# VH-VL binders against q0atu2, part 280

Target 1, 119 residues: q0atu2
Amino acid sequence: MLDKKARIRTSREYRNVFEKGKRLSGRFLIIYYVENALDNNRFGFITNKKIGMAVIRNRIKRQLRAIVREYQGQVKNKHDIVLVARAGIGKSSFEGMEKDYIAIMKKAGLFARNANKID
Below, E stands for the ipSAE of ESMFold2; O stands for the ipSAE of OpenDDE; V2 stands for 0.75 times the mean of E and O plus 0.25 times the DockQ between their complexes.

## First folded at step 13 (VH-VL)

Design zb18 (framework fv_daclizumab; at its last look DockQ between E and O 0.81; V2 from the best seeds 0.00; counts 0 for: pae E 4.0 > 2)
Fold by OpenDDE, look of step 13:
Structure zb18 (fold): chain C 119 residues (1-119), chain A 119 residues (1-119), chain B 106 residues (1-106)
Amino acid sequence: as target 1 above (119 residues)
Amino acid sequence: QVQLVQSGAEVKKPGSSVKVSCKASGYTFTSNYMHWVRQAPGQGLEWIGYINPSTGYTRYNQKFKDKATITADESTNTAYMELSSLRSEDTAVYYCARTDEWYGDMDVWGQGTLVTVSS
Amino acid sequence: DIQMTQSPSTLSASVGDRVTITCSASSSIGYMHWYQQKPGKAPKLLIYDTSYLESGVPARFSGSGSGTEFTLTISSLQPDDFATYYCQQYDSYPLTFGQGTKVEVK
């Protein structure tokens, strides 16, 4: 589980990311990201009814948190990043989600230069 | 029962201004962004901008940054678009349409407002 | 700006025909939305996120694609389907639409 300090928690924090951040679309995810004034990254997760019932949404959110946690140490510092699950994510495998996350984060240039091999 | 109802057709002189309204009902007004799209006679759809009614945050197509002003009144569930310095080229049907921040699919549209600019 | 070009601009077809409309984006995008518009009416959302049908849309409509190429398909054209169709992207601002494809009676 992500540390409390590594989570976007307030509506204001989410709003800031959506209004001031950059947006990129992947196959299953949309990411919004913006620099913060902290020494750590914060992650947020958005799921809605388009991806399925509450059980599905909770599963997806749990899987996305697992993915983010796994690669957290390789992400450039001082960013707020919000992951928005797209409609098709409910039909994807965990590996598919992971690949999409990696691809979109690379496209965003959010992995650190000295990050370990990411594939 | 979700619907958007726009104000009636307008006939304006060049150089004048017009303000079109879009009243929302059947859903929480502040839960969706309100977009404005225009369609010149016999032409396609062109995005003007949107407003987040909960915060007042707006984003414009650069083409319309000096032409359109989008506002919202939460107390009346009404979004507005004002067009200034009207020209004949501004003659079009103007639509309001709701969407969420992430998907961008405009699932509910107003009936459209014809604005005619003529001498 | 991401420009989107639909093909064809006009399509003549008969009831029962399989109809395919393509939308090409100037840059790679994540997904495409599709709308139907009839004369004197507002656009109606048909498909979101490339391949998901909006509530109430008949199953004869479908969407597919990735990258820069996307398609809207009507498996068996019905009288109610003669209209103009638009694709739309939300990957970058400004939001942009295709120029439209008019499906008319042959």
Scores: ipSAE 0.719, ipTM 0.920, lowest interface PAE 0.8, mean pLDDT 95
Fold by ESMFold2, look of step 13:
Structure zb18 (fold): chain C 119 residues (1-119), chain A 119 residues (1-119), chain B 106 residues (1-106)
Amino acid sequence: as target 1 above (119 residues)
Amino acid sequence: QVQLVQSGAEVKKPGSSVKVSCKASGYTFTSNYMHWVRQAPGQGLEWIGYINPSTGYTRYNQKFKDKATITADESTNTAYMELSSLRSEDTAVYYCARTDEWYGDMDVWGQGTLVTVSS
Amino acid sequence: DIQMTQSPSTLSASVGDRVTITCSASSSIGYMHWYQQKPGKAPKLLIYDTSYLESGVPARFSGSGSGTEFTLTISSLQPDDFATYYCQQYDSYPLTFGQGTKVEVK
């Protein structure tokens, strides 16, 4: 569970990431990321019609939040990061989503050399 | 029913300008990016740029940055593209098309506006 | 800029044929989209995110690929399918399209 300060909450905050940030795509995820003026990271999550019905989209959001929480201690600080679920994510396992997140965050240069799971 | 309706064909002299309109209906205008795409006679598709109608933020293909100006009017649900300093090579059909902010599939297109530049 | 190169540029085919169109990216991309355009009409989205059919698109259309190589397939060509097809990437700006593949009557 991410605490309130680690969440992107407003439409303006999301749009700043989309308009000013960099974008990278993985197998199941697209990330947008931009440096912020805070001393902490913030995370946002997008699911859309391409994923499926609302119950499926909500389950995927919860799984992605759990993954982000597991690795948040290894993320370089001062970033706003939005995870966008790709259409195929509904067929992925939790482990598949996790591996994709690690790979794309490393490609973006947002993880430290030794990214480890955070309890 | 989601629609994008563009202004009618234009015939212009070299050196003049033209402003093409794209009126949106059947969805929340500010929830999507509006793109402009050109197609010269017998040629393929070229991306010109987009506007985020909710913020006014624009992004241009560098090829067109000194040629095209993209605007939007939320009160009329209309996007515009102005082409300046028209030359014969600007003769093309110009399309508007919408996308989301992060995925970029153009799921609705306008009917196209033929701009003919002839001396 | 990421260049998208389609092959063939023109393809002659008959109703019932299996048609395959290839799109190659100049560098690796995560996903791409396919459009159909008929003469005098705007393009229409067929396939989004490489392999997913847009609503209302017939099941004879399919897409596949990853990295730099992507394919649009029509399993059994119908009269309505004679058109020009474009691939498009949005992985990086500027957004780019392939040059198009015209599928015409044999």
Scores: ipSAE 0.326, ipTM 0.821, lowest interface PAE 4.0, mean pLDDT 90
ESMFold2 (binder alone), look of step 13: mean pLDDT 93; pTM 0.954

Design zb2 (framework fv_daclizumab; at its last look DockQ between E and O 0.84; V2 from the best seeds 0.78)
Fold by ESMFold2, look of step 13:
Structure zb2 (fold): chain C 119 residues (1-119), chain A 119 residues (1-119), chain B 106 residues (1-106)
Amino acid sequence: as target 1 above (119 residues)
Amino acid sequence: QVQLVQSGAEVKKPGSSVKVSCKASGYTFTSEYMHWVRQAPGQGLEWIGYINPSTGYTRYNQKFKDKATITADESTNTAYMELSSLRSEDTAVYYCARTDEWYGYMDVWGQGTLVTVSS
Amino acid sequence: DIQMTQSPSTLSASVGDRVTITCSASSSIGYMHWYQQKPGKAPKLLIYDASYLESGVPARFSGSGSGTEFTLTISSLQPDDFATYYCQQYDNYPLTFGQGTKVEVK
C-alpha cells in the first residue's frame, strides 16, 4: 500500500519524530510531525495494547494506512509523520477516522495549498 | 514482572550532590522512556525530565535544567538522576517512572528515594 | 507552561458518598491521565486518556472531560479510595500535574 520509501521503519526514525517533532491531538488520533531531509514524506503508525487486541490493532493500522494512501498526494513533501491511535479509536468508523485525519492535517498546515479540494 | 527499584534514602549537606539510581527489570530497558518526578514533603508531583535509554537523549523541565542530570546505563538496565548544588528546598521524594513516548501514562513507578538536605 | 488546577484541594467524605474531583487546564489540552497516591506509596495510574480505566481499577471510578475541564468521579466511595488524586497533562512540555486532591475520612 505505502511504498517502502514512504514508511518510517526503525525505532530510531520513530523516536526522532517524537523527540524533535510537533504534536497535535484530534478526536481519535494524535499526530507527530517533523521536517525530514528527504524529497518525500514518510508515515508511521502507533497502536498499543490498550487500544485493543491484535486483531483490532491490525484493523486500525490497515484503515489508517488506507486513509494516508488516499490523501498522500495532497501532503506537503519532506515530512515524517506518525499517526498515534487514541484509546477511543476502536469505536470510530472509517469515515470518522478519515474526517479526523483531514481536520488534524489541515490544522498542522500539512496539506499543500494547491492540492485538490479535500472533503 | 515489571519493576523499578530505586536506591535508598540519602541525607546530604547543602552544596553537595546526590545520584539516585533506578534499576529496571521485567522488560526491555530501551523499549520505554524513563521519567523522573519529584514530590516535596506534603506537596504535589513535579516532572523533572526524561531519558531515551537507548541513545541517552534527554528532555528537562527548564526549572530543573541546571539542577538535574539524567543518564542511563543500558548494560545494567539502570537510569540515574544526579542532583547538584543541593539546597534545603531540594528535599523531596524522587521517583522514576516508565512510560512509552507516544501515550505518556506512567504505568510503572519506582518506590521513591527520599533525599533530605540539611546541615 | 500549562497549569493544571484541581478542585477541591481537600475534601472530606464518608463511605458511600459520590465524590467528584475537577481538573482545569490553563489552556486547551488533548491528552491527560489520572493517578491515585496513598501515603508513603508511589502514584498509581488510575485513568488514561481522560476516561479509560487502567486494568484492575474498579468500575466505580470514571473520568470525563475535554479541552480545559476534566472530572474524576467515584460513584460510591469505598475505604480503599481515601487517597490523593492527581491529574497529569501529556500535551505540552513541561509535563505538569495538578496540585492534588486529598480525599479524607469525614
Scores: ipSAE 0.790, ipTM 0.909, lowest interface PAE 0.8, mean pLDDT 92
Fold by OpenDDE, look of step 13:
Structure zb2 (fold): chain C 119 residues (1-119), chain A 119 residues (1-119), chain B 106 residues (1-106)
Amino acid sequence: as target 1 above (119 residues)
Amino acid sequence: QVQLVQSGAEVKKPGSSVKVSCKASGYTFTSEYMHWVRQAPGQGLEWIGYINPSTGYTRYNQKFKDKATITADESTNTAYMELSSLRSEDTAVYYCARTDEWYGYMDVWGQGTLVTVSS
Amino acid sequence: DIQMTQSPSTLSASVGDRVTITCSASSSIGYMHWYQQKPGKAPKLLIYDASYLESGVPARFSGSGSGTEFTLTISSLQPDDFATYYCQQYDNYPLTFGQGTKVEVK
């Protein structure tokens, strides 16, 4: 599980990312991201009923949290990042999700240059 | 059961103002963003802007930044759009539409309000 | 601004026909939604996120595409399908719609 300080937790925080941040779309994910005034990154996760039943949505969230946690140390600091699960994500593999996450984060330029697990 | 009900048709003189209302029911008003879209006679759809009813945060199409003012009243679950300095070119049907801000589709629309501007 | 161009602007077809409408974006986008509008009525969401049917939409409707090219297909046109269809992007502000495709009776 992500550290509490690494989580976007309030509606206000989520809205801030949406309203003031940038967005990029991947195959399975949409990311919204904005610089924050902290020394750490915060991550949020969005799913809706169109993804599937609650069991599926919870599985997706667990998988996304695992992916984010895996690469957390390689992400540029001072960002609030919201991962939005697209409708097709329910049919994707974990590896597919991970690949999409990496691709979209690279496109967003959010990985640190000194990252050694990327590429 | 989710629906948006707009105010009735308006006939206005050039230079005057009009305020159209959109009352929401069947869902938590503050949980979704409310968009406004216009459609001139025989023409396509044109996005005007949206409001976050929870905070009052608005975003406008630059084309309408000096034309439209969008507001919301949480106590009555009603969104408003005021058009100022009306011209004949402002003659159109104006729609309010609910959207999940993260996914960007407008799944519930008001019935539309015709605003006719004529001397 | 992202320009959305639909093709064709008008399409004449008969009941039972396969109908295809295209929407081209001036730049690559991740979102594409399709709406149906009948005269005197508000638009109705048909397809969201390029290829997913909104609840209650008949299975004869389908969507596909990515990047800059997207399509809406009606496998077998029904009398209830004669209407104007719009594509819409939500990738960048301002939000923009295609100019519409009117599907009329041949």
Scores: ipSAE 0.729, ipTM 0.915, lowest interface PAE 0.7, mean pLDDT 94
ESMFold2 (binder alone), look of step 13: mean pLDDT 93; pTM 0.953

Design zb3 (framework fv_daclizumab; at its last look DockQ between E and O 0.84; V2 from the best seeds 0.75)
Fold by OpenDDE, look of step 13:
Structure zb3 (fold): chain C 119 residues (1-119), chain A 119 residues (1-119), chain B 106 residues (1-106)
Amino acid sequence: as target 1 above (119 residues)
Amino acid sequence: QVQLVQSGAEVKKPGSSVKVSCKASGYTFTSEYMHWVRQAPGQGLEWIGYINPSTGYTRYNQKFKDKATITADESTNTAYMELSSLRSEDTAVYYCARTDEWYGYMDVWGQGTLVTVSS
Amino acid sequence: DIQMTQSPSTLSASVGDRVTITCSASSSIGYMHWYQQKPGKAPKLLIYDASYLESGVPARFSGSGSGTEFTLTISSLQPDDFATYYCQQYESYPLTFGQGTKVEVK
C-alpha cells in the first residue's frame, strides 16, 4: 500500500487535479497531473463500473498501486497524479498495464532524468 | 430512471437574453458534470461548456465565453445556461448532457430546448 | 482545437448492408466516442472509449481505431439504424464533434 502522504484522498484533491491539471491518454490509462505545493508526490486511482465487477475493479486498483509504488521514486517530485483506468484495462496483463504506465508517464515528462529503471 | 428534463422552447428578440434549465433526476446531481451542447438547424453538434455542480467550477468553449453562462442549483438538481445578447445565429436546439468527469462520454442527454431568435 | 472529420457525410444503404463510418482527428487522441441521433431527438451514446458498447446498444454496432483514425461499423444495417452518427473527442478542450454522417435509405 502507498504511504498515506503519497495518496490523493479527498474529493477536493481529486477535483483539483481534474480541474487544474493536464491530461494524457494511454492505451489502458488516462493520467491527470498537476504540480502541488508539497515535497512529495500524491497518487489517485479512478475506476468505474464499466471496468467490471467490484472484484475486478479492486484487482485493477491493487495492480496500479503496485506499479506506482515500483516507479514512484523515479517520478519528478511535487506532483499530484491521478490514474484513470480505461475500459480495456480489465483485459490487460499486469505487464501491459506497467508498459502503458511507463509510456504515458514518459510522454508526460514525469520521470526524472536520473531514472534508471525505465530505459 | 436517470433523466434530464429541459425547459420548453423559447422565442426571443435580438439583443435579449434567455435562460434554459435542465433538471436532473435518478442520480446524484453533484456526482457528474453537466455539459451544454448546441445544434443549429440542420447542423452538427457544438460544445458550449460544462459545470461541476458540486463546486460551481465551469469550463467554456472560448467561442461561447461571452455568450453563455452556466450555473447549477444543487438544492433543485437543476443546471442552467443563460445566453445573452441573442442573435439570429444563436437559433439552435440546446442540449444538456451529463458526463463522468474523468471519462468524458455523454451518456444521458436532455430532450433539447429550441431557442429561436428572430426580429 | 482538434478537428474531427467524418467520412462520408452522407451514406445511402439498404437493410442488411455492412456500414462503415470513419472519423479522422487533426491530432492524435486517446479514444473516440460515438453517438446516434434521430430527427427531432437528442443524441444517444453508442460507443465509448473507441470500441465499447454502451448498455442496451445492439451487438451489430462496433468501434475501432486509435491515434487519428477511428471507425464505427454496423455489421448488418437494420431499419432502426437510419440516423445521423457523430464522433466526439475528449482529448483536449474545447470538446469537438465530427460534422456527422447521415445514414439514409438507398
Scores: ipSAE 0.610, ipTM 0.893, lowest interface PAE 0.9, mean pLDDT 94
Fold by ESMFold2, look of step 13:
Structure zb3 (fold): chain C 119 residues (1-119), chain A 119 residues (1-119), chain B 106 residues (1-106)
Amino acid sequence: as target 1 above (119 residues)
Amino acid sequence: QVQLVQSGAEVKKPGSSVKVSCKASGYTFTSEYMHWVRQAPGQGLEWIGYINPSTGYTRYNQKFKDKATITADESTNTAYMELSSLRSEDTAVYYCARTDEWYGYMDVWGQGTLVTVSS
Amino acid sequence: DIQMTQSPSTLSASVGDRVTITCSASSSIGYMHWYQQKPGKAPKLLIYDASYLESGVPARFSGSGSGTEFTLTISSLQPDDFATYYCQQYESYPLTFGQGTKVEVK
């Protein structure tokens, strides 16, 4: 479970990441990311109704939060990061989402110096 | 029943300016971004820029940075685009379009406003 | 800027034909959409994220592709499908559209 300090909470905070951040597309995910003025990272999660019904969207968000929690200690600090679910994510496995997250975070340069040791 | 209704056609002289309006209804005006797109006669679509209606933050295609000024009035649910120093090549239909900022598909369009610049 | 080049620019077809439209990006992109525009009307979202149909779009439409090459297919052209089609990338700013493909009656 992500602690309260690691959550992007408000619409304004989310839109700051969109407006000021960089964007990268993966297979199932899009990430937006920007440096913040804090000592820690914050994560946000976006789905919309094209992804599916609320039950499906909530399951996807739960899975993405679990993935982020698993790797959060390896993420370079001082970033706000928003994970956006693509339309095809409902057909992915948890493993597929996880592999996509690792690949896109490496491409963004957001993992610490030990990024090569991430499975 | 989401709707974008634009102001009527305009005929302008070179060197003048025009302000096109786009009135939104059927949704929370500040919940989505508003884009402007032009289409010269017989030509394709060109992106001009967007506005965050809640803060007034804008982003422009550099091609239009010195030509277009995008604004929004939350109290009237209306977005505006002003074109300055009009020239004959500015003759086009101008569309407003609503976009979910994270996904970027323009799912609702205004009917378009023809701006004709005649010598 | 990422240039989106559509092929063909104009396509003559008859009702019942299979129609294929190609959109090529000047560099690899991961996220793009298709729009349909009838004469005198605003564009309408047709396909989002390369291959997913917008609500109300008939199943005869399909989209595919990745990287630099994307395809829109109409499996059996209907009278309502004579229109101009545009691809749009949402990978980097400025947002760009293809030049359009006009599908017209043969």
Scores: ipSAE 0.827, ipTM 0.918, lowest interface PAE 0.7, mean pLDDT 92
ESMFold2 (binder alone), look of step 13: mean pLDDT 94; pTM 0.957

Design zb4 (framework fv_daclizumab; at its last look DockQ between E and O 0.80; V2 from the best seeds 0.80)
Fold by ESMFold2, look of step 13:
Parts: C-alpha cells; structure tokens; sequence
Structure zb4 (fold): chain C 119 residues (1-119), chain A 119 residues (1-119), chain B 106 residues (1-106)
C-alpha cells in the first residue's frame, strides 16, 4: 500500500502536475510528471467515465496502485507522478499494464540508473 | 444539459478591442479547463489557449500571446477572451470549448462568435 | 510545433461509399482526436483516443493509427456524414489541428 505521504491528495496538487509537468503516452497509460520539493515521490491516478463504469474504473485504479507499489523503490525521488488510464486500458491484462508502466517510466528517465534493468 | 453559450457577433474597426464571453451551465464551472479556438473564414481550427477557471492560470499558443487575454469569472460561470489591436486577419469565428485536461479532447463547444474586423 | 496534415483536403463521395481520411503528424504522437463540423455549426467530438467513438456516434465511424499516421474511416457514407473532419493532437503545446477534410456530395 502506498504511504499517505506518497499520495497526491488535492485537486490543486493534481493540477500542478498537469500545468507544470511533462506528459508521455504509452499504449494503456499516459503519465504526467514534475519534480517536487519533497524528499519523496507522490503518485496520483486518473480515470474518467469514458473508460467504463465505476466498478471497472475502481478495479483499474487498484491495479495501477499495485503496480506502482511494486516498483516504487526503483523510482527516482522528488517527483509527483500522475498515471492516467487511457480508454483501452479495460481490455489490458495486469501484465500488459505493468509492461506499459515500465516502458513509460524508462522513457521518462524516472527509474534510478541501476534500477532501470527490471526486465 | 451541459452548455456553453457565447456572446453575439461583433463588427470592429482595426486597432480596436473585443471581449467575447462564454457562459457555462450544467456542470461545475471550475471542474474543467476552458479553451479558446479560432476559425478564420474558409480555414481550419487554431488553438488559442486555455484557463484553469478555479485559479486563473492560463497557457497560450505563442502565436496569440500578444493578441489574446483569457479570463474567467467563477461567480457568473463565464470565461472571457479579449482580443486587442484588431486587424483584418483577426476576422474569424471564435469558439470556447470545455476539455478534460488529462485527456485533451474538447467534448463541449460553444456555438461560436463571429468577429469581423473591417474598415 | 507538431504539424498535422490531412489527406485528402476535399473528397467527393456518394452515399454508401467507404471514406478514408488520413492524418499525418510531423512527429510521433500518442493518440489522436477527431471532430466533425457542419457548415455554420461548432465542431463536434467524434472519436477520442484514436479509435473510441464518442457517445451517439454511429458504428460506421472508426479510427485507427499510431505514431505519425492516423485514419478516420466511414464504412458506408450516409447523408448526415457530409461535413468537414479535423484531427487534433494533445501531445505537445501548442495544440494543433489538421487543416480539415471536406467530404462533399459527388
């Protein structure tokens, strides 16, 4: 489970990542990311109604949180990172989401140098 | 039920200014970003910029940075765009459009405001 | 700036025809949105995220593509489909649209 300090909590915090951050698209995910002034990373998760009903959106968020939790020790510190579920994510397997996350995070340069070798 | 209603057509002289309004209804005005897009006669669509209605934060297409000023009034659920130092090249239909910031599609558009600049 | 070039600029077609519109980006983009615009009306969101139909859009519309090449297809053109179509990217500022493809009666 992500610690409370590792969560983006407020609309203002989310919108700061959108307004000031960089954006990268993968097959199932979009990430937005920006350096923060903390000693740790924070993660946020976005779905919308076009992705599916609430049950499906909540399942996707749970799966993304699990993926983030598994790899959080490999992420360079001091970043706010928002994971945005693309419309096709509901048809992805957990493994497909995981591989997409790894690829995007490598492309963004957000994995620590020695930790980037996770595949 | 969601609507964006724009102010009426304007005929202006070169060198003058015009302020176009876009009144939102049917949703929480501050929950979505508002964009402005122009369409010159017989031409395509050009993005002007956006505003975060809750904070007033704006971003502009560099082409329009010295031409357009985007504002919002939360108390009236209305976004505005002012065009300054009008020239004949500014003759166009100007649209406001609501955007889910994370996904970037413009899902609700105003009806458009024709601004005609002529001697 | 990412330039978006649509092909063709104008297309004459008859009801029942299969219509294909291509949008080429000057650099790789993650996904594409498509809009339909009829004369005197505002654009209307048609397809979001490359291939997903907005609510109320008939199944004869489809979208596909990746990287720099994207297509909008109308499998069997109907009278309501004579309009101008625009692609739009959201990967880089400024946001840009294609120049438009007018689909008109042959």
Amino acid sequence: as target 1 above (119 residues)
Amino acid sequence: QVQLVQSGAEVKKPGSSVKVSCKASGYTFTSEYMHWVRQAPGQGLEWIGYINPSTGYTRYNQKFKDKATITADESTNTAYMELSSLRSEDTAVYYCARTDEWYGYMDVWGQGTLVTVSS
Amino acid sequence: DIQMTQSPSTLSASVGDRVTITCSASSSIGYMHWYQQKPGKAPKLLIYDTSYLESGVPARFSGSGSGTEFTLTISSLQPDDFATYYCQQYDSYPLTFGQGTKVEVK
Scores: ipSAE 0.819, ipTM 0.918, lowest interface PAE 0.7, mean pLDDT 92
Fold by OpenDDE, look of step 13:
Structure zb4 (fold): chain C 119 residues (1-119), chain A 119 residues (1-119), chain B 106 residues (1-106)
Amino acid sequence: as target 1 above (119 residues)
Amino acid sequence: QVQLVQSGAEVKKPGSSVKVSCKASGYTFTSEYMHWVRQAPGQGLEWIGYINPSTGYTRYNQKFKDKATITADESTNTAYMELSSLRSEDTAVYYCARTDEWYGYMDVWGQGTLVTVSS
Amino acid sequence: DIQMTQSPSTLSASVGDRVTITCSASSSIGYMHWYQQKPGKAPKLLIYDTSYLESGVPARFSGSGSGTEFTLTISSLQPDDFATYYCQQYDSYPLTFGQGTKVEVK
């Protein structure tokens, strides 16, 4: 589980990312990201019923949190990042999600230059 | 049961103003953003802007920034769009449509309001 | 602004025909949404996220594409399908629609 300080938790925080952040679309995900005034990154996750039943949505969120946690140390600091799960993610594998996350984060330029787990 | 019901057709003189209403029912009004879209006679769809009914935050198409004012009344589940300094070119059917801001498709539309501007 | 260009603007077809509508974006976008509009009626969401059917939409409708090229396909045109179709992007502001494709009876 992500540390509490690494989570976007309030509606206001989510709104700020949406209103002021940049947007990039991947195969299964859309990310919204904006610089924050902290020394750490915060992550948020958005799903809706079109993804599937609650059990599916919860699974997706767990998987996305696992992916984010895995690469957390390689992401440039001082960003709020919201991951929006799109309809197709319900049919994707974990590896597919991970690949999409990596691709979209690279496109966003959010990985640190010294990252060593990114191919 | 989710629906948006708009106010009736309007006939206005050039230079006047008109305020169109859109009443939402069947869902939590403040949980979705409300968009406004216009369609001139025989033409396509043109996005005007949206409002977050929970906060009042708005975003406009620059083309309509000085033409349209979008507001919302949470107590009545009603969104409004006011058009000022009406011209013949403003003659169109105006639609309200809800969407989740994170996903960006408009899944419920009002029936439309015809605004006719003529001398 | 992201310009959306649909092709063709008008399409004449018969019941049972396979119909394909293309939407080209001036810049690469993540997802395309499609709407159906009949005369005197509001637009209706048809396809979201490029290829997913809105609830109640018949399976004969499908969507595909990526980057700048997207397509809406009707596998076998039915009488209820004669209408105008619009594509829409939400990747950047302002939100934009294609100019529309009118599917009419041949």
Scores: ipSAE 0.795, ipTM 0.933, lowest interface PAE 0.7, mean pLDDT 95
ESMFold2 (binder alone), look of step 13: mean pLDDT 93; pTM 0.953

